# VH-VL binders against Thioredoxin-like protein AAED1, chloroplastic: the designs that were tried, part 29

Target 1, 196 residues: Thioredoxin-like protein AAED1, chloroplastic, of Arabidopsis thaliana (Mouse-ear cress) (q9zuu2)
Amino acid sequence: AITGASSGAGIGKGTADSLDTVKVLDLRGNEIPISDLWKDRKAVVAFARHFGCVLCRKRAAYLAEKKDVMDASGVALVLIGPGSIDQANTFVEQTKFKGEVYADPNHASYEALEFVSGVSVTFTPKAAMKILESYMEGYRQDWKLSFMKDTVERGGWQQGGILVAGPGKDNISYIRKDKEAGDDPPVEEILKACCA
Below, E stands for the ipSAE of ESMFold2; O stands for the ipSAE of OpenDDE; V2 stands for 0.75 times the mean of E and O plus 0.25 times the DockQ between their complexes.

## First folded at step 19 (VH-VL; framework fv_ifinatamab)

Design s3 (from q5 with heavy chain T57I; at its last look DockQ between E and O 0.57; V2 from the best seeds 0.00; counts 0 for: pae E 3.2 > 2, SAP .533 > .496)
Fold by ESMFold2, look of step 19:
Structure s3 (fold): chain C 196 residues (1-196), chain A 127 residues (1-127), chain B 106 residues (1-106)
Amino acid sequence: as target 1 above (196 residues)
Amino acid sequence: QVQLVQSGAEVKKPGSSVKVSCKASGGTFSYYAMHWVRQAPGQGLEWMGYIIPIFGIAYYNEKFKGRVTITADESTSTAYMELSSLRSEDTAVYYCARETYLFTRGSETDSQYFDYWGQGTLVTVSS
Amino acid sequence: EIVLTQSPATLSLSPGERATLSCRASQSVSNMHWYQQKPGQAPRPLIYGASNRATGIPARFSGSGSGTDFTLTISSLEPEDFAVYYCQQYDSYPLTFGQGTKVEIK
């Protein structure tokens, strides 16, 4: 499997097929086919490690700093997390994230996209330094969310990624799978994929 | 300014164990990987492993796996390296070294290097 | 395991001369670092990422190279530069060092 960023025509065909049956939950609990999130508009979709993660909260904030550029290009900003709708709502309340937020409690999108998982890619020297940097900038881990049963049983070493897709269910133009916790691309790379 | 101060020199018999301490001061301890590197007399440097204190997780050079244990105590800002089943070939100066990373966006420069080193601890293993 | 081979083993020079130290890796490396070790002291960082000077390192020290071939250059040797120099890679575990190049007074 590819780790890192990919862009260009046709890259997402196999990826789009793997997502055909995947559904996520909006903040009210309604099931949404994941491809509907970019069916009628292009979207930047960030996949969080989990809703309590300080590294993911920082990434979300950094992407949201560019929401005006995304809006001007007709691009939606979306965050998907592998927890419950209650955890997603807590994330929104704590972070004031300006994009759309969805929950994937069954981790179906993560499995379909084959995002990296494991202790050895979660607890690295670089991840520790990125956590420190995030704390110095004022971001905070929610330890209660981080140690909830459903987070610990599946999502504790789950990594995320970033997807740029749409318009159209099969139109995936960029995918980046994080190699380890805190593996952030430069925001300009994402803007080039969505908004250039 | 970060300073790493190690425990004093030790003389050991073959088959015994040694535990070397490395106390950090003047900076953040818990988030920085602490590495252990040894240097036999007149020889070069050999990496042994690290610990990340905030995670409590150590990673070892397979050459030493099963004989080395690396731990940390956040409350005292101290890392430890214990080497068991000592042989005469284990005679060396043992260093602790702190890993750093530059906090810059968009940099392609890799900055995971050892910015601070302890003064070294001589461990002599003699028959 | 990535093997780092330094050359020459010993470099005998006078103050004011240019020193050129080589480090060759057994496979491609991007995270190459250089350390200086004076007698009786711990190593200190000089160069990280092949070409970037660590904090407080004078401009006479420079690093270059990519792939498998790396060079540390000291443009004009000062008395305090007579020491042993090690290259070190951080591309894969186990982390490894070269065997060292001793720069000594001719």
Scores: ipSAE 0.326, ipTM 0.721, lowest interface PAE 3.2, mean pLDDT 87
Fold by OpenDDE, look of step 19:
Formats: C-alpha cells, structure tokens, sequence
Structure s3 (fold): chain C 196 residues (1-196), chain A 127 residues (1-127), chain B 106 residues (1-106)
C-alpha cells in the first residue's frame, strides 16, 4: 500500500480539546456536543467518509458484528458521517446499523480531528479493489447519497477514522486516521482499544 | 487468463504525439489500476503513471511534466497512454501493466504488484 | 523518490549454481517486488511482498529482506533463468525500479 498519507494513532488531551466545541446532530436533529457521546460511557466512534460510501458501510458492518462484545463491555458503537440528518436516517434505514448514528454536516469533527481529505487519497488502486471486494460481499454504494449537496460540496474526498474514547470527555484512548479510502484497521485492534 | 494486448510499433517525429493502446481480456477491467512502464533500449524500467478505470482518474510521474495522458475505456476494456512532445529520449518499449492488490487481514503489509503485462509497444522517435 | 540500487550489475554463473541478487532501497520499503525479464519479452512477476512467489514461479526462486535490504535467490540456476531481474517498490509514488541485475551464463 502507498505510504505517506497523514495517518496516525495517538492519545492526548490535545485531541480532546480540539473536540470540546464540536457538535453533531442526532437523527432527530438535536445538537449534541460530540464529547458527550463518551462522557459517561466508553464509545467506539467510526467517522465515515459519507453516508453513501460502500467502504464506510462495510466498516460499519464489521464493527456492528462486534457490538455484542462492545455491549458486554459497556461500550457504545457510534457512527458519525458528514452529511445531513436525512442522509444519516437513510443510512440507518438502508444498512440497519445497530449503533448510534450522528450527522456532522459542517464537518466540524472531521476538521477538528484533522482527517485527511483529497482526491489522491480517495481514488486509489486499493480503494478500487476494496470497492470491488465490498460489492462481491453484497455491500452497495448509495450513489444518490453520494451526489447530494453535502457530499458534492466536499467532493466525496473526505476521509474518516476511528476514535475510542470515554468514559470522560478527555479520555481518548485510541485514534486512527484513515490514510485513504478503505483504510480499515483490523477489528481486533479496535476491540483491544475499547474492550480489552 | 488475463491478457493485455498492446497496439503495434510506432515511428514518430520529434515534437509529435503517440497514443498506445492496451486491451485487457479475461478479467475485470474497471477495478484494476492499469500502469504504464517504459523501457529505453538497453535500459531499465521507468514508471509513467496509472489509471483506475472505474474512477477515471490517472496519476502520473511528474518526470514527464504533463506530457503523458492516460485514459481508459471501460466499454472496450482498453487503456491508453498518450505521450506528446516526443523526443529522441522517448524512444522505448512501452508496457501496460495491471496492478493487483492482495489484502492480508490483520497485516499492514498488503501487496500491490504488476501481475500481468502487455507485450510492449516500441515507439521510435527519430528525425 | 525511493531509489533502488541492485547489485551486482551483472552476475555470471553456470547452470546449477546459486544466484544471489541484492536490492537496496534509499529508505525503508514495505512493499518490494521482483520481476524477471527475458530478452525481447515483457517483465513478469517473480516475487511479490519481498518473499512470496508469484503464480507459476518455481520453488528455486525465493525472496527475503525487509527495511532497506532485499535479496532474490535462485537456488540452482536453470538455463531459462538467465535474464534480467528488477526489484520494484510500491511504497510511494513515483513507483520505482532498480536498475536491474543481469544474470548471464558463464
């Protein structure tokens, strides 16, 4: 795989501080401080590229497969995507994702976490192959969502990552920023971070 | 079996352009990056760029300073490489090469290499 | 760019002998491959991921190494093995090849 993309794992108060003013929207449109998502509980937070992204859906699925383990550990599974509340709802409807879903239409959390963005990190040979693999596995891209205003405005080039945090607003124990589309960590790595 | 068949040899004048084709058969075309690699006579291999057909996006070696254009036609499973402002130094055999991606679960060491190559196209640039 | 330096430039050996080819990278590489090229032919994959034989490659070919140093070994040279061998990295763009090692018959 091509290296050199801005990816990293870290723990720090700095990350927490960067998120202290960030708000996301629940499926009902309520503004929620993002840090509240892990204030009183530990949470695995997956940041999607966009709600229509097949790779993101696959990621959501493999995380959801481990929800029982997370639940047993009192860990919440959370997905955040850049887009509207409607897109988030559509995502839930289509994927039946069992975790919590929030929308970040302003990309505030993505900016705060300094996730990578760019065409070069989205349209990679790896990403193409992973897309093919995802399709073969039965996952599908929602192209309608992909072409919605919020996604289009960002060009669909936004990358995501994985955060494990809580309990406590400043208790960020794991952060992985995706280097490129489809840069999924092993699920075991996530479980180790959240539930070990 | 995947096969890559390239267009025939070309003789070009300096300053002109050449467009080489690479037709893929026996496999999926759209999701595999197609690379172009050239080899000057008696020299090593030089990577020029690649395209991912499904995305329609190409990436180039900056060494060519915008002289190279790589395109793909999914309907015909054909990749193209056009090199403009030809120079004598551009005399080479040009290869298309398909990239394969091997995923390893739990390992950071996924493999990307060229699993299939075209037969090559000789482009001769002479006055 | 990552520069790959192969050594030796030419390796003169007889059939049945062991061939050891080196590829040194200017920086650490995680994705190193080897290709074989015979005269008048396109390169073909030989080793991928430093140590994995490509499809159809005989067991006499092996690859090893990590970081900056990689080795291709042919345990016992067959007549068809006399060719040029290239290492190639896929860690960063631009993708680069070594200058090649020619294995020729003594």
Amino acid sequence: as target 1 above (196 residues)
Amino acid sequence: QVQLVQSGAEVKKPGSSVKVSCKASGGTFSYYAMHWVRQAPGQGLEWMGYIIPIFGIAYYNEKFKGRVTITADESTSTAYMELSSLRSEDTAVYYCARETYLFTRGSETDSQYFDYWGQGTLVTVSS
Amino acid sequence: EIVLTQSPATLSLSPGERATLSCRASQSVSNMHWYQQKPGQAPRPLIYGASNRATGIPARFSGSGSGTDFTLTISSLEPEDFAVYYCQQYDSYPLTFGQGTKVEIK
Scores: ipSAE 0.583, ipTM 0.819, lowest interface PAE 0.8, mean pLDDT 92
ESMFold2 (binder alone), look of step 19: mean pLDDT 91; pTM 0.935

Design s4 (from q5 with heavy chain I54F; at its last look DockQ between E and O 0.12; V2 from the best seeds 0.00; counts 0 for: pae E 9.5 > 2, placed apart)
Fold by OpenDDE, look of step 19:
Structure s4 (fold): chain C 196 residues (1-196), chain A 127 residues (1-127), chain B 106 residues (1-106)
Amino acid sequence: as target 1 above (196 residues)
Amino acid sequence: QVQLVQSGAEVKKPGSSVKVSCKASGGTFSYYAMHWVRQAPGQGLEWMGYIIPFFGTAYYNEKFKGRVTITADESTSTAYMELSSLRSEDTAVYYCARETYLFTRGSETDSQYFDYWGQGTLVTVSS
Amino acid sequence: EIVLTQSPATLSLSPGERATLSCRASQSVSNMHWYQQKPGQAPRPLIYGASNRATGIPARFSGSGSGTDFTLTISSLEPEDFAVYYCQQYDSYPLTFGQGTKVEIK
């Protein structure tokens, strides 16, 4: 597979520092320092490309399937998307995601975490096949969300990743940046990071 | 069975453009990358670019310096390759080739290769 | 770009003989494939992922290798095996092919 973007797992105080000023919005529109999401608890944080993304929805689903394991370990499941609060709410309504959902309409967390962005990392053969698989599995893209202003302004090229952090604002134990759309790690890798 | 059927041979003058078509049948078209590969007479294979019909976005070999345009029509399951500013050295058989993507669990090494090929289209550029 | 160098350029053998074809990459490659092309025909997939036979490919064809060195082996050449063989990498763009090895009848 073509690997044009940098991805990896790492731990760093630097990452925590970069997130120190970053705020996200809960579904009610309250500003929350992102680091508060794992201040007093461990959290698995999935960063979606956008709330309409079928691949993101599939990711959310397979993470949610392991929520019991996470709960048993006192680990919160969190999803952050770069869209509006309305998009976030729509995402929850459509997917019935059982974890916590936050909006980052300014992409502040994505920038802070230096997630990759670009057409070349979004429209890949792999991504296409992953989309096909997702559809075959019953997942669907919300094209309306995909074409909303905030998504369009980013061209839909923003990539996400997965973070495992806490307890403690500076306690980042796992970070994986997606190389391209559909670059999902094995769920076991996440569980190992959060719950082992 | 997937089949790729290309348009017929072309004879072109230098400076002109040629557009070759590749019609797919027997399988899904939209989600499989369609590549174009050319082969000059007696020479090897040269990759030109690809398109993913579903996305409508193409990626090109920079060696062609923007002379190549790859498009796709999902309604007809047809991919197109247009080469402009033709030169004598563009004389070749042009192939469309479908990419298949095989996912491997637990391995970072997925397989991507050309599983089906068109029959080729000879483009001759001569003054 | 990743340069693939195949050797030998031409391999002259008789039916029943073993053919060994080499492909060397200018850098490490994780996604290497082999194609067979007969005169007047399009290439067809032979080996994908260095060692996996494509659909319909006889067992006499095998691939091996990793990193920068890859090998295609035909254990016992059949008359229909006399063709040009290309290696191809799919690790980075632009996608590239080897220059080909012609297996011809002695």
Scores: ipSAE 0.550, ipTM 0.814, lowest interface PAE 0.8, mean pLDDT 92
Fold by ESMFold2, look of step 19:
Structure s4 (fold): chain C 196 residues (1-196), chain A 127 residues (1-127), chain B 106 residues (1-106)
Amino acid sequence: as target 1 above (196 residues)
Amino acid sequence: QVQLVQSGAEVKKPGSSVKVSCKASGGTFSYYAMHWVRQAPGQGLEWMGYIIPFFGTAYYNEKFKGRVTITADESTSTAYMELSSLRSEDTAVYYCARETYLFTRGSETDSQYFDYWGQGTLVTVSS
Amino acid sequence: EIVLTQSPATLSLSPGERATLSCRASQSVSNMHWYQQKPGQAPRPLIYGASNRATGIPARFSGSGSGTDFTLTISSLEPEDFAVYYCQQYDSYPLTFGQGTKVEIK
């Protein structure tokens, strides 16, 4: 997978092409081409495992702690989750996430970006310790969101990643695909990619 | 109020196995770490491992790895600890203990401690 | 693994006296917890994070210390305080306990 900071023509073009037809939903239900999220501005885009995930809520919080740095650099903070608009709105209400939130109920962006999925990469010893660590830090799983029918039917084993892209539809300068649940990069790596 | 009720005392022969249960009531079960701690007669406390029931994954003290299996059944709110290849030095009272709910992120009060304990299960290993 | 050494092993005192119990760690720890155990009972939490009283623990119990040296103090012993006391660290796996200090009636 493509990782680290990058800029310039041609880098990420294959990835950008895979996203040509992908649409996500805003919190009001409007369809938005995913590339519109970074066509006119640079964005850090976090892809959650699902909206009830304790590890994803922790990642969202630590990215949000750096929102002032991103704002100062003209960089938007965006979170995309698999699931419905109702699940996305519940996530925003419960976490008070300061960035933009979008829903991808069909997993189209996850398929296009080829994010990892599977039980064997969700229940590793390292992921279990990260979950325990997150619980000790006060983060909690939303069990209603975790057991909603469409979350179960789409597979609760979906992994996510982080993308830095824009300005420009084809300008993807950083992508990190999580290998397992809780596979967080150091925040400094993301800041170097977006804001250096 | 949270209550942890363990299975009754057992007498076992060396080389056999024992499975102790810990049923939780009066609180949340699935996403709290449930720990197992043992105490040999007249001795101190020894940590064995834990499980988070929702994920079904366990972490073990290396001393017991290969002989201990910790599991949970969410439908009955019951955790289990099974210890195999029993030796006389495994004679002890075995406790389940729940890790605290009072943690909050970014605070000194995020310290982890065991707020609720089962009554203990005496396992005696003797020929 | 982090070894916790408690002293003294036994402390013989009368009700009303002050008890001072020590726990020394083999390396620096950030959080030390204290538990009380009476005969035939499970342990109960007393102090967490070195100095914070657990819910329902009376003010005569206090904890202090940092680094490798930690202290549990009972300012004026009550009859129900005669028990065994354990320190426990949660900084590193495996989690470990001290060997205990028995506080007994003289």
Scores: ipSAE 0.007, ipTM 0.470, lowest interface PAE 9.5, mean pLDDT 82
ESMFold2 (binder alone), look of step 19: mean pLDDT 91; pTM 0.937

Design s5 (from q5 with heavy chain G27Y; at its last look DockQ between E and O 0.39; V2 from the best seeds 0.00; counts 0 for: pae E 9.3 > 2)
Fold by OpenDDE, look of step 19:
Structure s5 (fold): chain C 196 residues (1-196), chain A 127 residues (1-127), chain B 106 residues (1-106)
Amino acid sequence: as target 1 above (196 residues)
Amino acid sequence: QVQLVQSGAEVKKPGSSVKVSCKASGYTFSYYAMHWVRQAPGQGLEWMGYIIPIFGTAYYNEKFKGRVTITADESTSTAYMELSSLRSEDTAVYYCARETYLFTRGSETDSQYFDYWGQGTLVTVSS
Amino acid sequence: EIVLTQSPATLSLSPGERATLSCRASQSVSNMHWYQQKPGQAPRPLIYGASNRATGIPARFSGSGSGTDFTLTISSLEPEDFAVYYCQQYDSYPLTFGQGTKVEIK
């Protein structure tokens, strides 16, 4: 498969340092240092491309399916999206995601984590096929969310990833950056990172 | 069944443009990338570019230096390839080809190949 | 771009004989495919992912290889196997094909 972007797993204080000043918003609009999300607990943090993204929703769903395992291990499931609080709330309403949801309208966490962005890594043949698959499975894109200002300003090209961190602000044990839209790791890989 | 039916043969003058069509049927057109590949007489295959209909985004072989434009009409399930500033060396059979994608979540061994091809369109460029 | 070099350029064999076609890539490739093209026809998929037969492809066709070296084998040539065979990589853009190997039957 064509790799339009770099992806990998890494551990490092450098990543933690990059996130030290990053804040996200909870569903009520409270500003939360992102590192606080895993300060006192381990967390699986999924970074969505945007809250309307069907592939992101599918990812959220398959992660949520493993929430019991995570809970049993004292691991929090967290989703962060680059939209507004309203978009985040809409996401929760539509998907009924059982994990914690935060908004990063400034994309500060995405920048800090150096997630890739670009049309070429978003609109790929693979992504199209995965979208089709997602639709066949009953997932849907929220196009309204997709065309909101925050998403549009980024062109919808922002990629996400998955982080496993905590307990402890500097304890980042897993980071995977998506190469392209729909670049989902096996859930077992995440479980191994968080809950093994 | 999947079918790709291309437009008929073209004879063009140097400097002109040609637009070849590829009508797809038998599958959901929007989600499969459609590629264009050409073959000069007695020569090998040369990839030109592709379009993903649902996205409307195309990617091109830079070799053509912006002379090629690939478009798609989802309403008619038709892909188009337009080549401008035609030269004699552009004489070739032009094929549309559907990309299929076999993937596993998180796998690095995804497979992308051309599973269906149009019958080809001969474009002859001559003065 | 990734350059694919096929060898031999022409392979002349009799029906029933084994054909071995080589495709060498200028760099490591993970997605290598083979196509068959008969005279006057469009290419058709033969092998995808180095070793998987495409739909409808007879068992006498097999693919192998990894990294930079790939092989297409026809265990016993049939008259209808007279064709040109192309390898193709889908690891990076631009997508590229080998120059082809012509299999001609004596």
Scores: ipSAE 0.458, ipTM 0.778, lowest interface PAE 0.9, mean pLDDT 92
Fold by ESMFold2, look of step 19:
Structure s5 (fold): chain C 196 residues (1-196), chain A 127 residues (1-127), chain B 106 residues (1-106)
Amino acid sequence: as target 1 above (196 residues)
Amino acid sequence: QVQLVQSGAEVKKPGSSVKVSCKASGYTFSYYAMHWVRQAPGQGLEWMGYIIPIFGTAYYNEKFKGRVTITADESTSTAYMELSSLRSEDTAVYYCARETYLFTRGSETDSQYFDYWGQGTLVTVSS
Amino acid sequence: EIVLTQSPATLSLSPGERATLSCRASQSVSNMHWYQQKPGQAPRPLIYGASNRATGIPARFSGSGSGTDFTLTISSLEPEDFAVYYCQQYDSYPLTFGQGTKVEIK
C-alpha cells in the first residue's frame, strides 16, 4: 500500500518509531540497528519471505537489474531475510546478489513493520503459478534454505514487503506489504519511489 | 489435450464416507491447482476447496472443514476428495476442476478461472 | 463471504432473441467469471475477468460490468445456447457461484 498523505511529514513516522529497537545482523554477525541502513543514504529495502524462496530470489534479481539506476541516484539496494547468517551467506553465494544482505532470525523487523504473517497453511494458486513462471525464467527454489520450521511455528507463511527510506532514520517514503507470496509491485513503482 | 476423468457414481448411507478420484492427463499435474465443486440435484454450484499437488497442501471452504480431505498423488496424476459423515444433503454431483493462470507482471490477475472440468461423479446419500 | 445473486431465475426466449443475464455481488469484485452448463454436462467457461471470452467461445457471448453489477449478453440466441448460466467470483475465499439463470426455449 502507498500512503497518499497531503502533508510534508513522512508517511511512515509511526512505523519508523516501531523500528527504534529493531536490529538486524550483517553477514559477519554484527548487530546493526535497522534504521542505520538508511540513516545516511536512501535505501530500497526488500524483505524476503525466506532466503530459499524462488519468488523472493526473482524479486531480488529484478531489483538488482536496476542497481545502476539506484547507484546513479545515490540509493542503496538492501535485502533482509528472516533467517540465520549462514542462510544469508548461502543466499549471496547462490544468487550473486549485488546489494547488501542482512539477516533477521527473530523476525523483529517483520513484526515491527506489521508484514503479513500467519496466513493460510497452504500456498494460493496465484503464488504457485508465479513459482512455476519463475522456474521457466531460470530461477530455482532452494528447499534446504527455506527453513520450514517457521511455517510450523507460526501456523502459516511469513510475508515480506518493500520499503524505501532515508536519508534519516524517520524518513520512510514508501512501504508495500505483500498480501501473499509473489505479490510484487512493478519495479517501475519502486524506481519512482526511490529515484524520481 | 487436457482431460480430467473421475471415478464412477456411488450410493452411500448417512454417516459413511466417500472418496472420489480425478485422474488428470495432458498437462503437468503437479503445477496447477485442482478444485472440487459440487452440485446438488437441480441446484447451483458450490466450491469445496483445492489442492496444489506439488506442495501437497489443501485449502478448504470452511463450510466443509472437518469433513473434507483433499489429496493428490503426483505419481498417478490423480486428485482425491473424501467427504465424511455423509448426510442426505450431500447428495450431489462432485466435479474436479483445473484452475488456469496467465503470466503478468504485478500483484493481481483476473484470469484465474476453471478451464477444464471432470465429467462429474454422482454421490447419492440415502437410507 | 461474497454472495452472488443472479436474475432472472429463468429467462424464456426464442432463438434469435437477445438474452441479458444479471449477476449482483454483495460487495465489489473484479474477478467475475461466467460458466455455461448444459443438461447432463459439466460447466464450461464462457467469460473470465468480467469481459474476456474464453478460448473457442463465439462472439455472440459478451460480458460487461464492474463493481457489484455484472451482465452476460447473448446477442442472438442459437439452439445450443439454451442452458443454465452461472457467475463466479475469485476475489476472496471461499470462492462462490451465483445460483444460476436458466435460459429456456419459449
Scores: ipSAE 0.007, ipTM 0.507, lowest interface PAE 9.3, mean pLDDT 82
ESMFold2 (binder alone), look of step 19: mean pLDDT 92; pTM 0.945

Design s6 (from q5 with light chain Y93W; at its last look DockQ between E and O 0.51; V2 from the best seeds 0.00; counts 0 for: pae E 9.7 > 2)
Fold by OpenDDE, look of step 19:
Structure s6 (fold): chain C 196 residues (1-196), chain A 127 residues (1-127), chain B 106 residues (1-106)
Amino acid sequence: as target 1 above (196 residues)
Amino acid sequence: QVQLVQSGAEVKKPGSSVKVSCKASGGTFSYYAMHWVRQAPGQGLEWMGYIIPIFGTAYYNEKFKGRVTITADESTSTAYMELSSLRSEDTAVYYCARETYLFTRGSETDSQYFDYWGQGTLVTVSS
Amino acid sequence: EIVLTQSPATLSLSPGERATLSCRASQSVSNMHWYQQKPGQAPRPLIYGASNRATGIPARFSGSGSGTDFTLTISSLEPEDFAVYYCQQYDSWPLTFGQGTKVEIK
């Protein structure tokens, strides 16, 4: 695979500081400081490209499969997407995701975390093949969500990542930024970070 | 079995354009990147660009300075490569090549290589 | 771009002999492949991922290497093996090929 300018796994107070002012929306529209999501608990936070993204849904699914392990460790599973509250709700309805879901329509967390964005990192051969695999596995893209205004404004090119943090606002123990669409880490890597 | 069949040989004048087609059969077309590679007579292989049909987006070797346009028609499983402002040095056999992606779980060493090639299209640019 | 340098340019051998072809990359490569091309034909995949034989490739072909140095080995040359061999990297854009090694009959 083409190696892009993506930052690997890392930790740092700098990351925590960058998130200090970032707020996300819960499914009811309440503003929540993002750092509160792991203030009093450890959390695995998956940042989706958008709520309609099939690859993101697959990621959510394989993380959810390990929720029992996370729960046993007192670790919350959280998904954040760069769409509206409605999109977030639709995501939950469609995927039945068992973790917590938040919306970041302003992409504030994505910017703060300096996630990659671009057409070149979205429309990759790997991404195409991953999409095909996802479809074969029964996952589906929500094209309606994909074409909503807020998604379109970003062109759907925003990449996500995975964060493991808490307890404590500054306690970020793992961060992986996706290099491209479909750049999923092994789930074991996440479990090691959150639950080992 | 996947087959890539390209259009026939072309003779072009300098400054003109050529459009080569590559029709895929025997497999899925939309999700596999189709690349174009050329080979000047007696020379090596040069990558030109690729398209992912389902996305409709193409990427190019900057060496061609925007002279190359790669397109795909999913309905006919056909990829196209158009090269404009032809020069004598563009005389070459042009190949389409399908990219396959082999995933390895837990590994960062996924393999991407050209598993199927068209038969090639000779484009001769001469005054 | 990543420059791939193959050596030797030409390898003259007899059937039954061992052929060793080298490909050196200007920087570390994790995704290296080999293609065979016979006269008048399109290239065909030979080795992918440095050491994996493509479908239908005989066992006498093997690949090895990592980092910047890669090797294609033909343990015992068959008449049909006389061709040009190219290494190719898929680590960075633009994709690049080596200049090729011609294996010719002595």
Scores: ipSAE 0.517, ipTM 0.809, lowest interface PAE 0.8, mean pLDDT 92
Fold by ESMFold2, look of step 19:
Structure s6 (fold): chain C 196 residues (1-196), chain A 127 residues (1-127), chain B 106 residues (1-106)
Amino acid sequence: as target 1 above (196 residues)
Amino acid sequence: QVQLVQSGAEVKKPGSSVKVSCKASGGTFSYYAMHWVRQAPGQGLEWMGYIIPIFGTAYYNEKFKGRVTITADESTSTAYMELSSLRSEDTAVYYCARETYLFTRGSETDSQYFDYWGQGTLVTVSS
Amino acid sequence: EIVLTQSPATLSLSPGERATLSCRASQSVSNMHWYQQKPGQAPRPLIYGASNRATGIPARFSGSGSGTDFTLTISSLEPEDFAVYYCQQYDSWPLTFGQGTKVEIK
């Protein structure tokens, strides 16, 4: 079953409107309107739970495996995390993520997209199994980054999602809101939405 | 093969507490949810809560009004359920049950059922 | 809280007969599971996700249904199948079980 994905002409208008005033930070601290990330090109935008999360690091790597396919289709790979620029830079240094990375320390994009939050959806049995799978595949949680004051105070229980948008500010063709930690779609679903 | 071995039967007075143990062997412990389910004599099954040992976080059925505490000790692969302020209606067999989750790459099939159960611990609350 | 109502409460049948057990949910569920419990024993899993047989469960057991109406079928009862059967939902907290259907020998 497809969990919350949607596509089609005009579907993105309400979502695009909710993002009109949302800004994110690049790694240098410059404010960027979030829609600029897909105004001139199509982008796959992954919204992480937080920058220390093992499940989000696995998702980032799994999308990055397909970066050559995305590049060949003219599609950018973008990751947004709900944390500080310092946490974002630490994520990039530790993971060597090849896509673009932005920070949303105020959770403005998460609130506008109505992503799920809460302790009861973070520590589910399903999430625990996916953490085990991630560790067996060589991924590791950054516990120091996970328990930094900013992560805890700014909703370390935040869930994420995936957006495919652009070219064009209002052109949102796919949105998927994670229902719980580790709620990953098959990568082929994302590739179908962005790249064929 | 996974085995769950529970502590022995107990007889308790009203108002006291009981702590039931559940030792897991033959598999990994830390990443699997351990649930507690009770069954009063001649009655059906009632879910009490669970713990995921690696996180140490438990979630409870609100019916028990904070009387239940579920913990885990990773070093001994043992989960515990403590029920306080015992009443006569708490007389039941208490089971631990392990949840398993089957996941394959590119598959949407989820498994969220209890694959292994302990033998049960009879707790009798009587004056 | 999702309430699961099983029917009938008791099903009296002979070996070789077909058993049909019903479980109705108070709202739509997708993670409906079935367990068997023999006297003096812990429950064991039979069916998960409405229709998938758990490991080692014989083919005479099958599950079907969606939404709010679910069915467990035992195509030809064997002597070891006389037990109590519980449905269970895993869609919302708290997790709940049906009250059980006892399958007994006629």
Scores: ipSAE 0.006, ipTM 0.505, lowest interface PAE 9.7, mean pLDDT 81
ESMFold2 (binder alone), look of step 19: mean pLDDT 91; pTM 0.939

